# Designs tried in a protein design chat: VHH binders against Thymidylate synthase. Part 21

Target 1, 260 residues: Thymidylate synthase, of Methanocaldococcus jannaschii (q58167)
Amino acid sequence: MVLNINSFYKNCRGEFMRAVFIYHKNNQRMEKFYKNLLNEPDFCRICDDCYNCRGNWTFKNNVKNIVIEEVYEEFVDNPYDYLPELPEGDICIAQLHEDLLYELPLLLKEKGYKALIVPSETPHDLSLALRRDLKRVCSNYNIEFENPKPFCSLEKKEGNEYINKFIDYFKIGKPELEIEVENGLIKDVKVKISAPCGETYYIAKRLKGKAIDDLKEEIANAHHNYPCLASMEMDKELGDTILHKAGYIAFEVVEKALKK
Key: E = the ipSAE of ESMFold2; O = the ipSAE of OpenDDE; V2 = 0.75 times the mean of E and O plus 0.25 times the DockQ between their complexes.

## First folded at step 10 (VHH)

Design v6 (framework vhh_7sr4_2; at its last look DockQ between E and O 0.02; V2 from the best seeds 0.00; counts 0 for: pae E 8.8 > 2, placed apart)
Fold by OpenDDE, look of step 10:
Structure v6 (fold): chain B 260 residues (1-260), chain A 119 residues (1-119)
Amino acid sequence: as target 1 above (260 residues)
Amino acid sequence: EVKLVESGGGLVQPGGSLRLSCAASGFTFSRYWMGWYRQTPGKQRDLVADISSGGYTKYGDSVKGRFTISRDNTKNTVYLQMNSLKPEDTAVYYCARTYSYDSGPFDYWGQGTQVTVSS
């Protein structure tokens, strides 16, 4: 049985965080990230032998999604025609047309948001130029800003108080595991932080009972059965595909856990 | 050809019990989630219960504690034990093979079996 930190770590601090996801209709990636936090029983049906490895938890009261109509134009004349009024929230996770993203920090400021996370899952999700602009504008509004590429690369960082809290509260970001090894076999795996897509739980399940030498193969198989949604297109900034980077992250988290 | 055949429906008094069965064929039964749904005329079909190959179950809120879904992979059959039946449980009950992907809740349905709870 895979141990979920959310089952054990009730926010003893009584902290309440509100996260708002904003993305376009038919964005399967962002939808998956959002639904991961809902943790509905039908969220994952990958395994033939499903025993609810994720556990019984939900952030349904802490998260909202705003789904915007698709934008087909390369240039949007009036972004406000597409952007609805935002609800109250603490952190916004957004993946939008660039012209819409540009206007988002102002709207967030008006509603008292403390952080904006814009994940990149494809090389075209956020240009370097807009990233710089968003960083600057958010800074001016005292809004923390991160552009993890991919989303599962999001890490705690000095100076990012609210984003760090987001990671700790919702238990998503760069994945973290605790692994117990006995007699060369994986005895138990605890998910502390999951990739936002939820893949870490599946990886944890696959690792249990396996030999250390077989873990690489298991992780590779996990990516096949629980498919990473990151793009296979070459990202010029990374010099590799975002999918590959996500894969490496999955390997690294296991390696790191084994070294402890 | 995928085939789902429901049985066990009928008329029962309030407080009574029924056991539905669904015989599946035409696919590897042990690899799929199976579920029971119910529908009344003019309304949407709602999940009653579903079960994974490994035995993990989910129930609709209205039937929790009263209904039990189970399966026998050796017989390619999924069951719905319905206890403490109420008039509001009256519906056509459908067996379904459920999706394992985010593309939809199910990909195959049975013909349905009528369950009527009335005094």
Scores: ipSAE 0.029, ipTM 0.400, lowest interface PAE 3.3, mean pLDDT 89
Fold by ESMFold2, look of step 10:
Structure v6 (fold): chain B 260 residues (1-260), chain A 119 residues (1-119)
Amino acid sequence: as target 1 above (260 residues)
Amino acid sequence: EVKLVESGGGLVQPGGSLRLSCAASGFTFSRYWMGWYRQTPGKQRDLVADISSGGYTKYGDSVKGRFTISRDNTKNTVYLQMNSLKPEDTAVYYCARTYSYDSGPFDYWGQGTQVTVSS
């Protein structure tokens, strides 16, 4: 539900969540994740026959972004030359130079944040070494930590109370769809949880009216046509590109919805 | 049964162009995603251009605007038009039948064709 311009969105029990996106200037991927939650009219203009497939909602009063100047040096002697005082918030979504990112959990603890998500959209967004260190430090601070690769792989886990609430509240993460089928044709597709880039609404539009036997082709074409910014570099951990991993997720989500 | 044969590589001066071709046989070409990868000495193969079964394309940042992938399903051929070539583009270029929900990733590669960009 959308609230007025002077208040936070609250669910039916009066609960709300505040998310802060922190990233470097010119990080188009993180900017897109943030702007997806704003849902301004010009966010998505892919289709000639556009209708409001995303619906009328916004989290503009529940999300903030902090844009950090680009870091050109390999090592940062004083991370606090770059890092500002954080606003109040519950969960942080971050991509930063690793010397800055290493310091972030302390700032989050001091402001009472409950979770940190560091998405990886390229193989270089978070080293395996720093991922291990962040897990340890966040655990010591009682901060939930996830490094989804890609961001649209983020799903609920037992023990991740606040990240689970983030997924349900903002309706972003590993997509969830409801699909109505009639006589072998997709009659309707409802988006319950969208990929953080917003692709899932576009996929849902592309599937409507299609035959079930055409699904793989339609999903693949939609995924390639959407301006998904996931890396085309080979990722050693995945054994494939992150772009392809996101495509696998899109297919899995549709297949799961059809099995129901 | 599946065969991918690259051609069109060679030596070219900086700023020049080349067109790579990949002839495919032994499978229903139109059903599969195709890609061009390149491998520089001491590095793993990286995807530089990808094309879906329906003809939608994606490009790596370093080649976007300079390279164009295309396919001709009637000739079972994938092309890579490479313009404004730079010395950094020097690599062995591989055609691949890549991601398929039925077959999995990277299930067939060509032998590669050498592209050398030098003055």
Scores: ipSAE 0.012, ipTM 0.472, lowest interface PAE 8.8, mean pLDDT 84
ESMFold2 (binder alone), look of step 10: mean pLDDT 82; pTM 0.823

## First folded at step 11 (VHH; framework vhh_7sr4_2)

Design w1 (from a12b with S53W; at its last look DockQ between E and O 0.06; V2 from the best seeds 0.00; counts 0 for: pae E 14.5 > 2, grease 25.1 > 24.2, SAP .699 > .668, placed apart)
Fold by ESMFold2, look of step 11:
Structure w1 (fold): chain B 260 residues (1-260), chain A 119 residues (1-119)
Amino acid sequence: as target 1 above (260 residues)
Amino acid sequence: EVKLVESGGGLVQPGGSLRLSCAASGFTFSRYAMGWYRQTPGKQRDLVADITWGGYTKYGDSVKGRFTISRDNTKNTVYLQMNSLKPEDTAVYYCAASRFLYGEGYDYWGQGTQVTVSS
């Protein structure tokens, strides 16, 4: 697996970004985040009347995945039995067994990465202790670090130059919509930033033609019909499930778009 | 019942060498990061060297190139080889253990062993 810098997608300013997803085999959540950015035709199969609400785009030349064998033992003796040599890249998105994740910042530094995102889609994806350690080590290496819980809570933050560019470049993170209303009905919904699972496009499709007064239940139904795969397990830090927080983010995004 | 017991300290001439050992018990040694810290009276403990359970090492700037940390998982022991010793290396040396190297505080500390480099 090789990133070809001359083949990368470039935005209108001639900029490009390389993202590397690293995760364990059978991690359906991380695989979905990666495949969302590929946008292959079979990514979404929900609608009988599909009109390709996602559009015709791909970041296949800008993103790579590294799939690591599953770890069944509580402790890993030699993390480098699992971890390969990393390709060159700008931003790493990772979910790994904590003994492997512990070693990752040094590998990222040696390859010139600028940021590490470790999403939490379950309460168990990253312990508070390791989150604290990763933040400190990444800061010492001049690597930006975020642990969004869930991933669709990732938003721009002062001091996060590369993560902010990641959000703008790949159009994923905390969703942003533009909504056109005519006669109390949703006429059109434009997705500016999608949730990393891709659900925001589906929500936008479901909202078209709906009355403004009906939106709460429509958004909730769309959110639960789309396989975002976030955990239904109670998260002590959030005081709610991660799936519920993602649903509230979806509501907040639509409400904000209607105020404009 | 976790115990870390340092040994091998003593008096040595400048330019000399010394090897510290830390015997560990009461936890799964091969799953923990180990480190050496030192403390001069009236000052905070400073990192000398640490080693992940995966074998990655980090050294304090003042000892890099002169000191070597190593571990023997079959003996549950971590070592510090100290070469080219200077009077500035005089301190109490502590062994420490933690599940991860970069947490706030180590989980376990030894009693310390005195190293004195006398002119």
Scores: ipSAE 0.000, ipTM 0.184, lowest interface PAE 14.5, mean pLDDT 84
Fold by OpenDDE, look of step 11:
Structure w1 (fold): chain B 260 residues (1-260), chain A 119 residues (1-119)
Amino acid sequence: as target 1 above (260 residues)
Amino acid sequence: EVKLVESGGGLVQPGGSLRLSCAASGFTFSRYAMGWYRQTPGKQRDLVADITWGGYTKYGDSVKGRFTISRDNTKNTVYLQMNSLKPEDTAVYYCAASRFLYGEGYDYWGQGTQVTVSS
C-alpha cells in the first residue's frame, strides 16, 4: 500500500502545492530547508535516542531543488549563464547572487509562479536595494514577495494568499506550538508550524518532561545542539544578528504557546 | 581608484532650482544603486533620494514631488534635479554608491557639495 503520503498534506482546498528551491552549490542553509521538507530518515541525526520525532511525512513530490553553480564574481555579466530553465511551480524559494535574483521574477512569471520567497540568513543575502526592486517587479507580475530575515520569521500576512497557503501546506515558517502542561511539567508539545530548518521538532522533543522554569535553558541548549545556521554577523537593519533573532523567535514561540 | 565627484551645488534663492551631478569612476556603475544624501553640521546624513540599478527610485519625505533622481549608465553619472528649493534644503549633499545597504552601508561616498538656499 503505497501510502500516498501526499494525501496527508492537502491544503484546505485539496490542492497540491509545488515549491521550487533555487540556490547555489554548497549553500548549506538552503539545502537544509529543502531537505527538511523531504524529511528523509537521515535528515536529523542529533539524538542518540532518536525515535523519529518528526514523524513519517514527506513533501518529496511537492518540492524540487535547482542547484546552480557558485558565483565567485562580484558581478555577473550574463545571469542566464547560470539560470536554467525553471519548471512550472507555484512558489519559489530562492537564495541567489543578486544579479541572478534580479532576473528571477520574469522567469517565474513565465512559468506561472504565484510567489517568491527570498530568505535572508546573512546580512549579505539580499541588499535593501534589490529587495525593493524585487518587491516592485513581483508586484507588477502579480507575484507575492517576501524576504523573511531569518526564514523562520515568515508569517502569514494579509494579501499574501499563496505565501500563506505555503506556510499552511508545508507547515514551515514562523514556528507555532501547542504545549500541554501538567503539574508544572511539559506533558506534550505539538509542532503546528516548524522553522524551515526543522529545529522546532527538536525543541519540541527537548521540552517534553521539563519544568516550565527550565524551558529557557532548554531552548538555548536546543539551539546549540541543533545549530541555527543563521549568521552571527551584525545585521544593520535588525540592529542585531540574524542568529539572535532566530533565537528570540524560538523563545517567543514557546512563550506564546504556554499562554494559550 | 574609485571616485565619486559631485558638482552643481551652490547658492540659490528659495523657489529656485539646482541640478546636482555625480560622476562615478573606478567601479561598474551599472551594478550599483546610487543615492543622494544630505547632512547639516551636527546632524546625521539623511536620504534624499536613491535609484537602484533597476531604475527604481526612493525619496525622502521632505523632498517628494520636488526632487528627481536619475542616472545615465553611459556616462556613469547620477543626477539630482532639485526644484522648488527651500531654506531647509540647505545642506551638504553627498553622492553614494552601494550594492548592499542604504545609508550606513554604502560602499563609496563622494566628498559632498554644498547647497545653500537663501534669500
Scores: ipSAE 0.026, ipTM 0.399, lowest interface PAE 3.9, mean pLDDT 90
ESMFold2 (binder alone), look of step 11: mean pLDDT 83; pTM 0.833

Design x1 (from a12 with K58Y; at its last look DockQ between E and O 0.01; V2 from the best seeds 0.00; counts 0 for: pae E 18.1 > 2, placed apart)
Fold by OpenDDE, look of step 11:
Structure x1 (fold): chain B 260 residues (1-260), chain A 119 residues (1-119)
Amino acid sequence: as target 1 above (260 residues)
Amino acid sequence: EVKLVESGGGLVQPGGSLRLSCAASGSTFSRYAMGWYRQTPGKQRDLVADITSGGYTYYGDSVKGRFTISRDNTKNTVYLQMNSLKPEDTAVYYCAASRFLYGEGYDYWGQGTQVTVSS
């Protein structure tokens, strides 16, 4: 890994990736995802005893955000009034009004994008119908498509070469941890993959020094304190809230790590 | 509300060609994805081809290479050029308009036009 503040971040293979976030103004969720990758010193100020648990890294040269005006109308007459010219990129992460999102794959194709990720953090971010359309359109454009619900559920899949690379390169998606236990206590926690919101780093910090028997409670507290911005509205597809799903993911990742 | 009116159907011999047209009412035609479906009596309606507002096209496997869907936003019309027609292409063809392209999820449907391919 080569970290250069003045150049593109290159992974251990000498590769670089460009991720473009596109979302509406005042979208706090997407902004958090984007800013997580910037990893600026003021991104996280939750802890009174902050020691920069995230580390000294940044993808500021690899990521860009495109913030467009909010759309209040149910129907947009001309989506292209809101959609700007897209920069060159490899991966697009988008949360947009559905009328805009519908047109996005074509624009991405023209600019050579390889993948589109549309996170759902609320039940209303992406309809089932549009999801199917996007999947079909992207497939025909040879663009990989995923709709993680929530974003922290994004995992590697066979056939998703570029999305898998995205996860490994930016180290965000479904969280992965390495946990070292000694004498019934958590000795060390290493974040391999973080939730896109950055919560996993906080959880990792909170788990250190804790007893195994207390981890569930600690995770719950951590999840509350960070806090998760996923919706508490019932999602019919999940049969539960997206917030709860995010919480479950946080628990599962720790359990999985302990079983290794 | 969008009214859709199909035309161009008829009787044709195998190997022949037809061009279907669908005229849409209203001033927001360019906002809609347009599609052609076909249905035979007693069977479900199947997607033949569709085109997004941005011009992206999709074709059913059975018609790929033979049919072409296109649209003219200035005329509020979507077309289906059908070449190399086969008897199995015989059906009522329906025009559909929708905000999104998904099967039965279309917002508006035409009355249908009969296409018969027979010797």
Scores: ipSAE 0.005, ipTM 0.267, lowest interface PAE 11.1, mean pLDDT 89
Fold by ESMFold2, look of step 11:
Parts: structure tokens; C-alpha cells; sequence
Structure x1 (fold): chain B 260 residues (1-260), chain A 119 residues (1-119)
């Protein structure tokens, strides 16, 4: 159908992007990623002294979610009993039962999607075997594919034209900060790219007014206080937990910003 | 530094229930993610359940729907309620804690408590 282009929000470069999140009912992680981009006033309720550190913005006209019923069977004989007709979109962010996920690239191709992101927040969100198969199938369909583990590890990559645009447009992925320092104290922190869960705004608020030395404990405490949903289960590929990986990313982001 | 002491293990009939406790001492408990692991002789430790400092829970597939992890920050204690126990649940159960996002895995482990599900 015909979209009202005037209702789409642009980034500062005049670009439009349409993203579709597809996931099972009760997937709190995917729900949080989607709702982060809506930025409704009650999204973040962490601080008792809230001053709306996230600001006033929304991508509500550029993102949609598709919530499908839970799959309780170990094997799905007909994935299309669950999978709906997809709306118009440019990029899909998905977490699904693997029998459904295997079929998704064909549906994306038929609707002209250009990229698929499958985040892993637990070791079991996407098997290594299916990751390899999805990469191959998406490549054959000229669909970009990434499996960030965790989602906040997603960064720009040569050959990922549409995923790079996703990061630029929605300002989510591997976090990026700009930090202003005055007299050895952090005066201001600007969030350029947020973690998809929204944690980066909370970390930025916690850093204001802190001395530039020894921020490790402050960052670790902020990461623990935020309702991070990443698994504490050991991940064989990472050699660590996914939650720990997310915390290292948060520390790296601050360190890099201070080095400038 | 955190010391962890498990209790509540024992012998139980199949279909029975047990409640494990893990008492923490030596630091602020509310800042730690907590977990339960189990190990049978000759095998690696398996994750049973964990709970973040913010209260979010995760369960291994083999225990989902039967086990419940919870925490009581006023008592510095994490619990594992085990229902509908099966012989396959027989293992030594370990409590674990992590405070900082540096290093690999959990930083502190208890000594374990035996759970036996039989006859």
C-alpha cells in the first residue's frame, strides 16, 4: 500500500528507514528493543531524579512489531501456520523458533527487504549451524545478515550498506558517546549511538559529575542496576557470558570517548 | 569478597520437592547476579537458573516450568524451589555470584549441596 511519506522521520542526512521487529509473545528482550525506538515517556523508570535524559524523539512511524504465538513443539511441521504475511519494510530484526527462522529469508526476499538482524541475548537464541545457513541463504538473496551477540555489539561493517544505514538512522547498536570534561570532571555526556536496550542513556547520566579517573566501578554498577536481560550463562563462542560481553562494551565505549 | 554457603539438599522421592538456599556474606548482596549450577560425577557443571541483580530470571531448558529461582536481599539469600523432581535432577548443586563485568564467568562459588532423587 501507499505510505504517507510526510509521516516518516528523517535523520540529519535526509534518510528514511523502515524496520520490522518479529518475535514470539513474552519475549521481553525483543519487546524492549522495539519499545526503545518508540521512546514513550514510561519506557525508562530507573531514576528517582529523572530529567528525561533520553530527550524527546520517536521512531513510532518507522518501526513496526509483529508478535506471533509461542511455539511449544520441538519441531514445526508447517512454519506458515505461525508466520504471517510481512508488511512493507527495509530491515527485519527477528528472534524466532529456528524452524520458523529458517523460512524467514524467503518471505523477506518476496517483500523486498534488504537486511536481517538476528540478535542473540542467550547462547540458545541462534544455533551456530543455523547462523551459517542463514548467512548463506541471505547472501544468495542479496539480503545483508548479522547475528550480533549481544545486540549492542552490532557495528558498521564493509558491505553492509543497509545495516550501516540502520545504525545511522535509529542510532542503536554498539554504543558511541561524546564526553565533555572540565577540571577533571565529566561536564556533559552526549549519546551518539545507544545500546538497543536503552542502557547507554542511563550510563551517560550516571557519569555526569564524576571524576575522570577510575570510572570502572561506576560503569559496572550502572550496568548491574539497569534491567539488563542478557544471559549470565557461559557462551562457548564468547568464552564468557553474554551479560559480561555487554558490560565490556559499555566500558570500552566510555574509555574510547575519554581518549578523544 | 563474597562467601556462599548452600543448604537444603537431601534425598527425595521422584515427583517430590526441595528448596535450596544460598546464604551470602562479606559484601553487599544486592549488587550481585546469582546463579545455581549442578554437576554429576564426571560431567561439566550445567546452568540450572540465574537471577540478575535487577531480578530478571533465566532457566535451563531441562528445569523450565519446574524450578523457580528467587532472592531475598534483606536476608542475603538466593533460593531454588525445585518441584516435580526427577532422577535426572540428581547432582551436586552449586550457588554462584558475580559483581563486576570483568573476567570470565561467575566470580564466587559455594561448596555445593547434594540433591538425590531416587526410590
Amino acid sequence: as target 1 above (260 residues)
Amino acid sequence: EVKLVESGGGLVQPGGSLRLSCAASGSTFSRYAMGWYRQTPGKQRDLVADITSGGYTYYGDSVKGRFTISRDNTKNTVYLQMNSLKPEDTAVYYCAASRFLYGEGYDYWGQGTQVTVSS
Scores: ipSAE 0.000, ipTM 0.155, lowest interface PAE 18.1, mean pLDDT 82
ESMFold2 (binder alone), look of step 11: mean pLDDT 80; pTM 0.815

Design x2 (from a12 with K58E; at its last look DockQ between E and O 0.76; V2 from the best seeds 0.00; counts 0 for: pae E 11.9 > 2)
Fold by ESMFold2, look of step 11:
Structure x2 (fold): chain B 260 residues (1-260), chain A 119 residues (1-119)
Amino acid sequence: as target 1 above (260 residues)
Amino acid sequence: EVKLVESGGGLVQPGGSLRLSCAASGSTFSRYAMGWYRQTPGKQRDLVADITSGGYTEYGDSVKGRFTISRDNTKNTVYLQMNSLKPEDTAVYYCAASRFLYGEGYDYWGQGTQVTVSS
């Protein structure tokens, strides 16, 4: 795949999308989500025998990140000591101190953004109180809002025109695979939509050549070996850990692809 | 630290009304989620109503349509207007506050105010 000669990448349907990731310095999870879309050669270093399981694509001209200084205060009296002027963009993906995040919808509206995604990778990434408030404020501004927990649970929904386009354009969200089976062995695995962390490509590589009757253990091992992007802390809203939910999603996507 | 003081409780006839107030001090009240809970002796506290920092409200099933939670950020006060009171509404009512509402509920609690609905 080759970047077009315009300033932004377009898919084969002539569509393109501008995404802005905004997060605090040292937020490794959000940085990984952003860097997944860059697809630099050194993004994934897990496999000694891997030359290019992710393919030759990039969205580097379609994504930006904004790294905010860490906030050590419990309360921030002046959020604009931290928040910059936002660049042009269509969709914002954010994890911020909640006093900063509270201000974000107004900034997004003023710059014409159409959607806000606030992923939760730990039970503490977004409070229920602020989630309710963000939903209402974003709705009043005609900005789509989602709080996927974890980010790889993000699915298309009626009414989420721009978030649905985000999933289709960047090929990230709840994973989708196509699997070819020959003689009880997995012949090929194609990633249609990857988990935002990029794990789905690693899982696809590890499944190739494996027997379909032993697959659950291979998926669990792949999930265990990939750098953890979700908390092992019990999440009371889920009744389980966010890491376990991500693991169940990984298993579900493979099982669904095998039924095709 | 947030300090919460309830007031407005008392004895009322069935079908009557009461207005509870919860004064908050020493904090940026407008940034807190606030709630009212009630407790009958020997039972755990039940959610009556809550209100987010942005004003979104939620109610317990038994009080929906009869009670109204509201907030006045200029006076750092949360109110619970209780209409059409029933004997089963008899309880100690507690005001609560949390900056972030997650699984374990609210971080700060008031001392409680008694509401008694009796013919």
Scores: ipSAE 0.000, ipTM 0.368, lowest interface PAE 11.9, mean pLDDT 84
Fold by OpenDDE, look of step 11:
Structure x2 (fold): chain B 260 residues (1-260), chain A 119 residues (1-119)
Amino acid sequence: as target 1 above (260 residues)
Amino acid sequence: EVKLVESGGGLVQPGGSLRLSCAASGSTFSRYAMGWYRQTPGKQRDLVADITSGGYTEYGDSVKGRFTISRDNTKNTVYLQMNSLKPEDTAVYYCAASRFLYGEGYDYWGQGTQVTVSS
């Protein structure tokens, strides 16, 4: 009985979701997001006492990455020189040169995609102008669109049926934890939703056995040791660095879990 | 580098109309987001209207319904049609351009054109 690994990862409706990542060569951030979903054994070996805290799950049959050549030019005359034919999919996660990204919604529509997520990990991943354009164009094509900044800020929203499904299915986005406390110590931490980079699993591991009063420090250390790849450059829209925002998200998630 | 040259400013009575033009240098105009800002002496420069490369527009609250931004890519020109002008619209109007418009603002600016609304 070839246990179809796919049988283990059905959403609540029994649906199979396909996510396609598209990004440029040497994009370490997007690569990390993609590889997180693969959950290969060598993805994370940070801890000396590694016991595979993430578990044995994998979305290798649900996700695909399309890696295209780097674009160094400010202007791309023909985006289709770089953009390949897209496979069929349900949701696309993209970080691309803006001239390429501009063409993406049409291609997605033709292949039946229902959502486009464009994470910003640096202030320069997506301009405000193109964000606006993509939002409108995607709307015209009946494609849901989100630009989380950072990716770990992606949360469920009313009206985003497919993106919400994406979050639930792949269990990535704005992190969610369940924390059990006993006698002032963290007894257990369950990851419901992980940051797309997988950091939440590491945080969860580090919090176990710690005192409530020490959690802030532990989270800070975790964030350092499982390095967030978000930019330290000031983002004028945020009024802070995207890295800091990611850090704040990590803290807030733990605090929220403790209040439950 | 993109050079921007504004024109069309001047003196107009309240309720009147003006059309500002901004001519941009270069062959890649169609790829730029364009905007109009205005500034009065001693005050901050404020967004009046902008238009993306895709042609999508946004307006400041004070000018919505009265002003219209448009662009002609064949002429490398962005326009600001200003109708129902008010004395409060008196300012130096600046054209702005940016290939990548980030939260920090526009990369290129014109020298500005004076618009005065007075009886």
Scores: ipSAE 0.702, ipTM 0.875, lowest interface PAE 0.8, mean pLDDT 93
ESMFold2 (binder alone), look of step 11: mean pLDDT 81; pTM 0.821

